VHH binders against q96fz2. Designs and how they scored, part 3

Target 1, 269 residues: q96fz2
Amino acid sequence: CGRTSCHLPRDVLTRACAYQDRRGQQRLPEWRDPDKYCPSYNKSPQSNSPVLLSRLHFEKDADSSERIIAPMRWGLVPSWFKESDPSKLQFNTTNCRSDTVMEKRSFKVPLGKGRRCVVLADGFYEWQRCQGTNQRQPYFIYFPQIKTEKSGSIGAADSPENWEKVWDNWRLLTMAGIFDCWEPPEGGDVLYSYTIITVDSCKGLSDIHHRMPAILDGEEAVSKWLDFGEVSTQEALKLIHPTENITFHAVSSVVNNSRNNTPECLAPV

## First folded at step 1 (VHH; framework vhh_etentamig_d1)

Design ef3
Fold by ESMFold2-Fast, scan of step 1:
Structure ef3 (fold): chain B 269 residues (1-269), chain A 118 residues (1-118)
Amino acid sequence: as target 1 above (269 residues)
Amino acid sequence: EVQLLESGGGLVQPGGSLRLSCAASGFTFSTYAMSWVRQAPGKGPEWVSGISGSGGRTYYADSVKGRFTISRDNSKNTLYLQMNSLRAEDTAVYYCAKSYTHGWLDYRGQGTLVTVSS
């Protein structure tokens, strides 16, 4: 997974992340660094994306089931990285293979510290190789959406009012991530950065791409992945597997250029 | 670092026209969708119009469709809004914004006041 859409305005995104804590209380995640959140239809590695993580990472004695939402840099910078410029990291940490996560120091160490997060997106993009050509067909891949009288559909969104209806009740894609904290040697703000865990593609996506992000399907999976105070690394890793609960449609080549940021990036062709 | 500077507002009579401009800096203008939003006195912000990075797609609120035209000049990093057949209810501060609105904005400028009154 190397390209996502996460375009919801901050207030809509926050409401889409409504959840119940361990006590059954309805809550919205609390923001950290909300000013760093940049909505986009076309997010690439090195940009910031919103993630959910346990409040216990920030507050001693916090209930580990309570959630923070924070923008983090896509492309994990390990805490042990000694250069002053994170862009000089020689490893590609955009994705982390599930089968080798416990063998790679960059991922094993933060995972051992409970640094699990849920990466939020409208959906993600993948490029299908086309036979007889070097051209690739992009697809937008996302959770099946439950239609309501207010939600509309992507294919019918021909005006701003219709687009607003589509997104008001959008079920965000929830991908399993690992994050780390890097302190610049010269001083400055701690950099929070993440990687998306990947698994073998499900049957439904196998014709598009051979890998997919590890998707946490439903609140039980999301809660267990985030709750590092109650759920061990070993138990959390049992949540990492392919899912068939996914849908997709072909999109135009507009999405190919990561700098294009318009609804056309995810609109059906 | 991102900066948006609106201009072109003023007093105009009903039925008149105005052209608003927005000078953008601090980002690669041609690759981002841009919008105009307005806020009338005592009201919340209202999305008015949006345009894709290339200029190939434009969108309008029902209240302005057929009267307003959004355009951009990517060589000059400038967004425009041509407003025709202005009505008293178009009176508002108009803001240039980075991103399609669909609810909330990525970034907005300082605004330019448009007053439609005799």
Scores: ipSAE 0.000, ipTM 0.108, lowest interface PAE 19.5, mean pLDDT 83

Design ef4
Fold by ESMFold2-Fast, scan of step 1:
Structure ef4 (fold): chain B 269 residues (1-269), chain A 119 residues (1-119)
Amino acid sequence: as target 1 above (269 residues)
Amino acid sequence: EVQLLESGGGLVQPGGSLRLSCAASGFTFSTYAMSWVRQAPGKGPEWVSGISGSGGRTYYADSVKGRFTISRDNSKNTLYLQMNSLRAEDTAVYYCAKDKYGYTPFDYRGQGTLVTVSS
């Protein structure tokens, strides 16, 4: 997973993240650094994306089931990184393989500290290799969407003119992530950065790509992944596996250039 | 019995300002998030702004960001909405809402106060 769409305006995104805490109270996540949220149809590594994490990471006596939403840099910068510029990190931390997560220090250490997050997106993009050519076919991959009488949504494959109505009740993709906190050696604000855990692709996606993000399907999985105060690392890792509850459609080559940030990036062709 | 009483609405010219108030009673005001919701003539309700129980966190609809400011005085059980740079599109009945679960759906809406922006 190396490209996503997360274009919803802040207020729409916040409402899409409504949840219940451990006491059964319906809540909205509380924002940190909301001014750093930059909606885009075409998010690449090193850009900021919104993630959910437990309020307990910021307040010692907080209920660990309560959620914060915060923009974080895509591409985990380990807390031990000693250079002044995070872009100089010599290895790629955009994704973290589920099978080696406990063997890699960059991921094992923050995971041991409970630094689990849920990465939010409209969906993600993957490029299918076409035999006999150097061309790759991009696909937009996302949760199946429910038709509603009020939204006018008839599925994500609807015409581009109707996409605005589709977003009113869009079910966000919820991907398992690990984050870390890095303090610049010469001072400045703490940098929060994340990686997306990846697993083997499900049968439905195997013809597009051999890997997929670890998707947390439903509120029970999301809450257990986030709740590092009650759910151990070993128990949380049981949530990391391929899922079949996913759909996709082909999109135009406009998405190939990460500088393109228009609805055409995810519109069906 | 939960009671919410809005006030401060009126007629104002485009570019003007108004401050709305909501007096709350019948519940522990400081423990509940509060919202402002408006309904323009012939349209459905639109959530405008929300504030946490402590007042430490505020949220705004894109249509009002940078122009409206929500605040509260827990010692007086009063919610406020400062509205600046008013536009014709802001014309609506404004409602105070007690929202224990967040900002939508709303529990216990008040009677409303009419804001008319016209020349």
Scores: ipSAE 0.000, ipTM 0.106, lowest interface PAE 18.6, mean pLDDT 83

Design ef5
Fold by ESMFold2-Fast, scan of step 1:
Structure ef5 (fold): chain B 269 residues (1-269), chain A 119 residues (1-119)
Amino acid sequence: as target 1 above (269 residues)
Amino acid sequence: EVQLLESGGGLVQPGGSLRLSCAASGFTFSTYAMSWVRQAPGKGPEWVSGISGSGGRTYYADSVKGRFTISRDNSKNTLYLQMNSLRAEDTAVYYCAKQSYYSKGFDPRGQGTLVTVSS
């Protein structure tokens, strides 16, 4: 997973993240650094994306089931990195393979500190190699969405009201991530950055790409992954596996250029 | 030993107001988020309101939003719940509870204070 869409306005995104704490009470996640959230149909590594993480990371003795939402840099910078420029990191930390996560220092150290997060997206993009050609077909991949009688009833949702209604009910993709905190050696603000854990693709996606992000399907999986105060690293890792509860459609080549940031990037072709 | 002592309940007519208090001891009060939980006769417990350790953030159940105000005085180790525009449906035993990342739910709780709203 190397390209996502996360275009919802802040208020719509926040409502889409409504959850129940351990008492069963409905809550919205509390924002950290909301001004760093940049909606986009075409997010690439090194850009900021919203993640969910436990409130306990920020407040001593907080209820670990309560959630914060914060923008973090995509591309984990390990806490031990000693150079002044994070872009100088010599290995790619955009994704973390599930099979080697406990072997790689960059990932096992933050994981040992409970630095688990849920990476939010409308969905992600993958490029399928077509048999008999050297061209690739991009696909937008996302959770199955709730159908409404108004949705798609007029061939196309071209009106602003119909467009907003579609996205107001959108089920966000929830991907398992690991984050770390890096303090610049020359001083400055602490950098929060994350990686997306990847697994072998499910049967439904195997014809598109051989890998997929580790998707946390449903609130029980999301809450257990986030709750590092109650759920051990070993127990949390049992949540990391392929899922079949996913859908997709082909999109145009507009998405290929990461500078293109329009609804056409995820529109069906 | 964590101890919580609720007070301020009583009989009040619909539309009236009450202020509940919870005296806390046995822990560093200012570092813990606190909540109010109620249990109506024959019903399960319902979370009502929560407040951060500093008092900077407050949360409310939809059933009480706009009518109840949670606050705390860390210098007195006391949690408060100001209840306005009381309804018959607010009749319950009210408990204060300490939040902790090592405990699921709310334990320990105090003995509770009874609020009865009737005419």
Scores: ipSAE 0.000, ipTM 0.111, lowest interface PAE 18.8, mean pLDDT 83

Design ef6
Fold by ESMFold2-Fast, scan of step 1:
Structure ef6 (fold): chain B 269 residues (1-269), chain A 120 residues (1-120)
Amino acid sequence: as target 1 above (269 residues)
Amino acid sequence: EVQLLESGGGLVQPGGSLRLSCAASGFTFSTYAMSWVRQAPGKGPEWVSGISGSGGRTYYADSVKGRFTISRDNSKNTLYLQMNSLRAEDTAVYYCAKHPLYSGTYFDYRGQGTLVTVSS
């Protein structure tokens, strides 16, 4: 998983993340650095994406079931990284394989500190290799959506007003992530960066790509992954597996260029 | 004011059936997707089933697929959940929701709930 869409305006995104804490109180996640959130239909590694994480990471006495939403850099920069420029990291940390996560120092250490996050997206993109050609077919992959007469589906949105209605009730994709905190050696703000955990693709996606992000399907899974104060690393890792609760449709080659940031990137062809 | 009133819960033996109802008021029922959400003792909320505003599309959690049927009567502003082949694991308080749990604001649109107990 190397390309996503996360285009919702900040207020719509925040409402889509409404949740209940352990006392059953309805809450909206509190923002950190909201000015760094950049909505886009076509997000690539090294850009910032919104993630959910436990409030306890920022406030020592906070309820670990309370959630913060924060933009983080896609591409985990380990806390031990010694160079001044994170772009000079010599290995790719965009994704983290579930089968080796406890063996890789870059991931094992932050995981041991409870640095679990949920990466938010409208959905993600994958490119299917086509037999007998060098052409690759892109697909937009997302949770099944509940349709309403008002909002319809992506394919039914044919005016500016209808496009807004499609997204008002959109179920965001929730992917399991690991984050770390890096302090620049010359001083400056702490950098928060994340990686997406990947698993073998489910049967439904096997013809598109052999790997998929570890998707946390439903609020119980999301809550357990985030709550590092009550859920151990061992218990949380039991949530990491392929899911069949996913849908997709083919999209145009417009998405291939990460500089293209328009609704056409995810529109059905 | 949005109001959702659930009914139909009760005690039933494993393998039995129950039909839940939810009477909705305070909004244009036919234009909103509706969901059933349940909460078992000591656990967080679990989304069970969803239905589109027209009733033309239905969705189910894997744990209930093939056993539960969601439906709606837009002329009566009523949502239904037909529950067949009930298991002990289905024991929970069942809530009607205007928005799915994961779509936000579901607690504001969640009713008082109806208790379903599956026990011998």
Scores: ipSAE 0.000, ipTM 0.115, lowest interface PAE 17.9, mean pLDDT 83

Design ef7
Fold by ESMFold2-Fast, scan of step 1:
Structure ef7 (fold): chain B 269 residues (1-269), chain A 119 residues (1-119)
Amino acid sequence: as target 1 above (269 residues)
Amino acid sequence: EVQLLESGGGLVQPGGSLRLSCAASGFTFSTYAMSWVRQAPGKGPEWVSGISGSGGRTYYADSVKGRFTISRDNSKNTLYLQMNSLRAEDTAVYYCARTYSGYQPFDYRGQGTLVTVSS
């Protein structure tokens, strides 16, 4: 997973993340650095994406079931990185393979500290290799959505404008991530950055791409992944597996250029 | 295809009991929180109760707390609502709902089952 869409305005995104804490209270996640959130139909590595993480990471005595939403840099910069410029990191940390997560120092160290997060997106993009050509077909991949009086049928949207109407009640894709905190050696603000855990693709996606993000399907999975105060690393890793509860449609080549940031990027072709 | 099929509604006298069931299919039931929502004649929908995917956490509206019990059997993909000490005010169509959380918002609900508490 190397390209996502996360275009909802901040208030719509926040409401889409409504949850209940361990005591059963309805809550919205509290924002950190909301001004760093940049909605986009076409997010690439090194850009910031919103993630959910436990409040306990920021407040010593917080209830670990309470959630913060914060923008983080896509591409994990390990806490031990010694260079002054994160772009000089010679490893690609955009994704983290589930089968080697406990073998790679860049990932096992933050995971041991409970630095689990849920990466939020409208959905993600993958490029299918077309037989007999050098051209690849992009697809937008996302959770199945409910029918509402206002949204209509997602698969029947005939135009980019009509497609936009489905966003009012959109179910966000929730991907398992690991984050780390890096302090610049010359001083400055702490950098929060994340990687998306990847698994073998499910049967439904195998013709598009051989890998997929580890998707946390439903609130119980999301809650257990985030709650590092109650759920051990061993127990949390049991949540990391392929899911079949996913849908997709082909999109135009507009999405290929990461600088294009319009609704056409995810509209059905 | 997500399907939620409610059953167990009917006519009952005040002070009586009913057990509602909801058979779920088309998704991994144990990974979703579930809720019961009701709609009385001429009123908007009211959230009644919620349960976590594992069944380890349960939640109730103040109007039903102490009288209703939500439970689930993940081996049968079934959600239950045990309703005791029923009142005329409990008369409503009861809907089973799959939720993003234990309360709201929900992303799918069934067609409902009618509960009438009279005389």
Scores: ipSAE 0.000, ipTM 0.166, lowest interface PAE 14.0, mean pLDDT 84

Design ef8
Fold by ESMFold2-Fast, scan of step 1:
Structure ef8 (fold): chain B 269 residues (1-269), chain A 120 residues (1-120)
Amino acid sequence: as target 1 above (269 residues)
Amino acid sequence: EVQLLESGGGLVQPGGSLRLSCAASGFTFSTYAMSWVRQAPGKGPEWVSGISGSGGRTYYADSVKGRFTISRDNSKNTLYLQMNSLRAEDTAVYYCAKGYNLPKSYFDYRGQGTLVTVSS
């Protein structure tokens, strides 16, 4: 997983993340650095994406079940990185393989500190290799959505008007991530950055790509992954596995260029 | 300032029992998971056991499962490790740590430890 869509306006995204804390209290996640959130249909590594993480990371006496939402850089910069420019990191930290996460220092150290986050997206993109050609077919991959009742109108799935309407009740994709905090050696703001944990693809996606993000399907899984105050590393890692509760459709080559940021990127073809 | 103070170690015969304590201060104890980590002479640190902030979930290394019991008293800011059926290989300095399953060098805080010697 190297490309996502996360296009909802900040207020819509916040409401889509409504949750219950450990006491059953209804809450919206509290924002940190909300002005760094840049909605886009076509997010690539090194851009910022919204993640959920436990409030306990920021307040020592906080309830660990309460959530913060914050934009973080995609591409984990380890806390021990010594150079002044994060783009000079020689390791690709866009994704972290589930089978080696405890063997790689870049990931095992923040994981040991409880630095687990949930990466939010409308969905993600993958490119299927086509036989006999160098052309690849892109697909938009996302949670199954609840269908809205039609009021007698018949529209095409590729209609921009009909696609805008589906976002009213869209279920965001929730991917397991690990984050770290890097303090620039020459001063400046602390950089928060994340990686997406990857697993072997499920049967339903095996014809598209051999890997998929570790998807946390439902509030119980999301809560356990975030709650580092109550859930150990060993228990949290049991949540990391392929899921079959996923759907997809083919999209046009417009998405191939990461500069293209329009609804056409995810519209069915 | 976070402080952890371990106690309860000593010399014990094989098959004997000991109860270790860790007094915590400087943070809201009940909101943090806690662990016991040990380091035997000439060896690296080994994670032994962990407990959730509420005490509702406990975890054990295979080497101690069924013999050791981790517990906590949040009203006293104290973590415990009940060690039964002690073996010579349990000889180590035992450390209290804030958090789960961490290498010794990456713990936010650890105390000076308490020595457990199983011999004689």
Scores: ipSAE 0.000, ipTM 0.110, lowest interface PAE 19.5, mean pLDDT 82

Design eg4
Fold by ESMFold2-Fast, scan of step 1:
Structure eg4 (fold): chain B 269 residues (1-269), chain A 119 residues (1-119)
Amino acid sequence: as target 1 above (269 residues)
Amino acid sequence: EVQLLESGGGLVQPGGSLRLSCAASGFTFSSYDMSWVRQAPGKGPEWVSGISGSGESTYYADSVKGRFTISRDNSKNTLYLQMNSLRAEDTAVYYCAKDYEFGSPLDYRGQGTLVTVSS
């Protein structure tokens, strides 16, 4: 997972993240740095994406089940990084393999500190290799969506006009992430950055790509991954596995260029 | 040149409190996450608590959550651990550690400070 869509306006995104805290109270996540959220149909590494994380990361006596939503840089910059410019990091931290997460310093240290987050997206893109050609076919991959009276289920048969209506009740993709906090050595604001944990593809996606993000399917999984106050690293890692509850459709090559940021990026061909 | 000097340990009764200190030198203290790690007799090291370089974020092992408080004073290059409601199982040598990786050797540590919780 190297490309996502996260285009919802801030208010729609916030409502899509409604949840219940440990006391059963209905809540919306509280924003940190909301002005840094930039909606896009075509988000690449080094851009900012919204993540959910426990309020306890920011307030020492907070209820660990309460959630903050914050934009973070995609591409984890380890807290120990000594250069002044994060773009000079010599290795790729866009994704973190589930099978080696406890062996890699860049990931096991923040994971040991409870720095777990849930990465939010409309869905993600993957490129399928086509036999007999160097061409790749892009696909948009997302949770199955519930049909409403006006919008219906999303798919190749839906017109562009009907696609606009589905976003009001869109079920966001929730991916397991690890974040870290980098404090510039010369001073300045703390940089929050994340990586997406990856697993082997499920059977349904194996013809498209051999890897997939670790998807947290449902509020119980999301809650346990975020709640580092009550759920240990060992218990949280049990949530990391392939999921079959996913759907997809082919999209046009317009998505290939990360500078293209239009609804055509995720529309069925 | 990295030096870490722990202090504040001692004998305390169950339910008591102790405050540990770690004086750091030889590096830019505010630029590094710091941790407290303990090692009980005959056991391997156990990570206890961590704090970001700025002090904004703090983290605790499940075994000490709600009882211990980590803090730092960057102007004095000093790390602290306030330990309340101490239990016999908290008996260990406590080390402060620079840039600690969970499960890594404690290469950047001082002599440690012994905490004994007994009647």
Scores: ipSAE 0.000, ipTM 0.121, lowest interface PAE 17.3, mean pLDDT 83

## First folded at step 3 (VHH; framework vhh_etentamig_d1)

Design c29
Fold by ESMFold2-Fast, scan of step 3:
Structure c29 (fold): chain B 269 residues (1-269), chain A 120 residues (1-120)
Amino acid sequence: as target 1 above (269 residues)
Amino acid sequence: EVQLLESGGGLVQPGGSLRLSCAASGFTFSSYGMSWVRQAPGKGPEWVSGISYSGSNKYYADSVKGRFTISRDNSKNTLYLQMNSLRAEDTAVYYCAKRGYSYEGYFDYRGQGTLVTVSS
């Protein structure tokens, strides 16, 4: 997973993240740095995306089941990185393989500190290799959406006006992530950055791509992944596996260029 | 809402010492790294020193290494710069700065500055 869409306006995104804390109380996540949220149909590594994480990461005595939503840089910069410019990191930390997560220092160390997050997206993009050609077919991959009178569907949206109905009750994709905190040597702001954990593709996606993000399907899985105060690393890792509860459709080559940021990126061809 | 108030500048002879302070308010001081930046008359800004949010890591420009010491007191929301063995070349307005690296680019915020003049 190397490309996502996360375009919802901040207020719509926040309501889409409504949850229950450990006591069963209904809550909305509290924003950190809301002005840094940059909605886009075409998010690439090194851009910022919104993630959910436990309030306990910021407040020593906080209830670990309460959630913060914050923009973080995609591409984990390890806390031990010694150079001044994170873009000079010599290896790719966009994704973290589930089978080697406890063997790689860049991921094992923050995981040991409970630095688990849930990466939010409308969905993600993958490119299918086509037989007999070097061309690739892009697909937009997302949770199945519940049909209502007003919600419409992505496949039925054939004009700009119809797109308004698609997003009203959109179920956001919730991907398991690991984050770290890096202090710049020059004494600037702490950089929060994340990686998306990847697993073997499910049967439904195997014809498109051999890997997929670790998707946390439903609030129970999301809550357990975030709650590092009550759920150990070993227990949380049991949530990391392929899921079949996913759908997709082919999209145009407009999405191929990460500079293109329009609804056409995820519209069915 | 973010405020940085520098103090401690003044006139000092070559070889002398000064201690600069920066009182921070309007943000969670203990969560952000801080820097000192100076601007000499007729020149562009020059980064002088930086300190991590915890105070564990400190960095200095080559021109001030061994002479200047940066420190912070998170309980008082205050940043310090101890300047020893001052030279005429250190004459500048000194700014306390909060730099963004995870966000929008070069400058997050800086204060009004405090003037340091090194002259006989």
Scores: ipSAE 0.000, ipTM 0.133, lowest interface PAE 17.5, mean pLDDT 83

Design c37
Fold by ESMFold2-Fast, scan of step 3:
Formats: structure tokens, C-alpha cells, sequence
Structure c37 (fold): chain B 269 residues (1-269), chain A 120 residues (1-120)
């Protein structure tokens, strides 16, 4: 996973993240740096994306089941990185393989500190290599969506105009991430950055791509991944596996250029 | 200033019991998971046990399951390890650590350790 869509206006995104804390109280996540949230149909590495993380990361004595939503840079910069420019990091931290996460210092160290987050997106894009051609077919991949009286049927046959009506009740894709905090050596604001954990592709996606993000399907998985105060690293890693509860449709080549940021990027063709 | 101070180690015969304590200061103890890590002479550190910030969830290495019990008293800022049915292979320096479930020394903080010797 190297491209996502996360285009919802801040208020819609916040409501889509409604949750219950450990006491059963209904809550909305509290924003940090809300002005840094940049909605886009076509997000690439090095851009900011909204993530959920435990309030306990920011506030001593906070209930670890309470959630913050914050924009973070895609591409983990380790806390130990000594250069002044994060772009000089010599290895790619856009994704983190689940099978080697405990072997790689860049990921093992923040994971040991409980720095787990849930990366939010409308969905993600993958490019299928087609037999007999050098062109790749892009697909938009997302959770199955419920039908409502306010929206039409959701599927590959639906027109682009019909998709505009579904966003008010869209079920966001929730991907397991690891984040770290980097302090610039020359001073300045702490940089929060994340990586998306990847697993082997499920049967349903195997014809599109051989890897997929580790998707946390449902509130129980999301809450356990975030709650580093009650759930150990070892127990949290048991949540990291392929899921079949996913759907997709082919999209146009407009999405290929990350500078294109329009609804056409995710519309069915 | 974060400080962790272990106590309770000593010489014990095989099959005996010891209770280790760790006094924490300089941070809000009730907000952090805690671990016990041990290091036998000439060997690397081995994670032994971990406990969540509230004390509700407890975790153990396979080598100590059923014999050791981790607990904490958040009102006293103290972590405990009750060690029963001790074996010669449990001989090690035992460290209190603030970072949970690290078995290779990747801790935020650890104490100076307390020596446990299991010998006849």
C-alpha cells in the first residue's frame, strides 16, 4: 500500500470515527493539529494522513481507551535519526512487513513504546499487472459499504454522481500503523510520522496484488490495536493478518498521477 | 527524573520462593506498563513478565508461566514479582523496566537490578 484516498471534510471524517470508550460512553476523537489535515483523493507517501491513536500518548493519567485524531506524515522517521532533513533517510519506511516488524530497529523500537496508530482512508489503490501488456490496471479497494435510503447501491456499476451521496455514511478503511516521534536536531516542532503494516494478500485480492495493508476489521480490533496501556505488543500483533472483508472496483488511469486530486480518481469505470 | 529501584533478591534453594519489588519515582506510575527482565551471567537479557498500566492484564514468558506472578500497587508506585518453585536456571540479575515486552534491551528506563541466585 503506496496510495490512498482520504477526501472527507474534517467534520464528516470526525463523525465517521465515533466510538465507545472503556466505560461505554459514546465519543468523537479529539483533534490535534486539525489545520494540517489535507483531504485528497490521491495521497502518496510523504503527505499527511489522519490517524487515530490513544490519548495516553499525549496526556499522563488519560484513559488509554480515549482516542485522538491527528495528521501524521506517511513515511516513518525514527526517533534516533540524526540528520536535519527527514528526506535523507536511506531506507523506505512507507510500509512495514508484518513478518519482520520485530526484527527491524526502525519499527521494533516505536512498537516497544506502544506507538500504534490506526491509519484512516476512504480506501487504497493498487495496480494490477495485466498479461500481454506493459500497462497496469488501477483498482480502488475499500470496506463493503451499507446501502441507505440516502444512497444508491454501492458497486462497480454505480455512476460517479451516485458515489457523491454515500460519503455521509461511508465506513472508513482502518489500517494498522506504527508511528514515531522525531525531534529535529536544530530545533523546531516534533515530527509525527507513520508506516502501514503489510501482510500477504487475501484470496479475494490475490489477482490484483500480492500484498495488502493489515486491516483492522471492526471496533474490537481497532480498540485493541490502539490501547497500548492495556494490550501488549505481542497481543496486538495477533490482530495483524489478511482479511477477506474487502471489495474493489477498477478505476481510470487518472489516479496514476499523484498530482490529480478529483473524484474521478476513485470513480468506477 | 525517572528512577526504578529493585529489591528482594538473594540466595534461595531450588524449589524455594522470593518476592521482588521495584520502587518507581519521577513519573506517573499508574500510566505505564511495567516489565521484569532478567540477565543470567554471560547471556543476553530475557523478558520475564509484563503488566498493563491498570494491572488488569498480565503476561509471562513460557519459561516462567505457572511459577511467577506479576502484580503492582499503583497507590505505592511499586511493581512486584512473586517467584515460586525456583530452579537453578532462574539465577540472574532481575531488572524492573518501564517499557513493556522488550526482550532485547529496548527500554525507556530500567533499574540497577537485583541478583537472584538459586543454589543449594
Amino acid sequence: as target 1 above (269 residues)
Amino acid sequence: EVQLLESGGGLVQPGGSLRLSCAASGFTFSSYGMSWVRQAPGKGPEWVSGISYSGSNKYYADSVKGRFTISRDNSKNTLYLQMNSLRAEDTAVYYCARTTYSFEGHFDYRGQGTLVTVSS
Scores: ipSAE 0.006, ipTM 0.262, lowest interface PAE 12.5, mean pLDDT 84

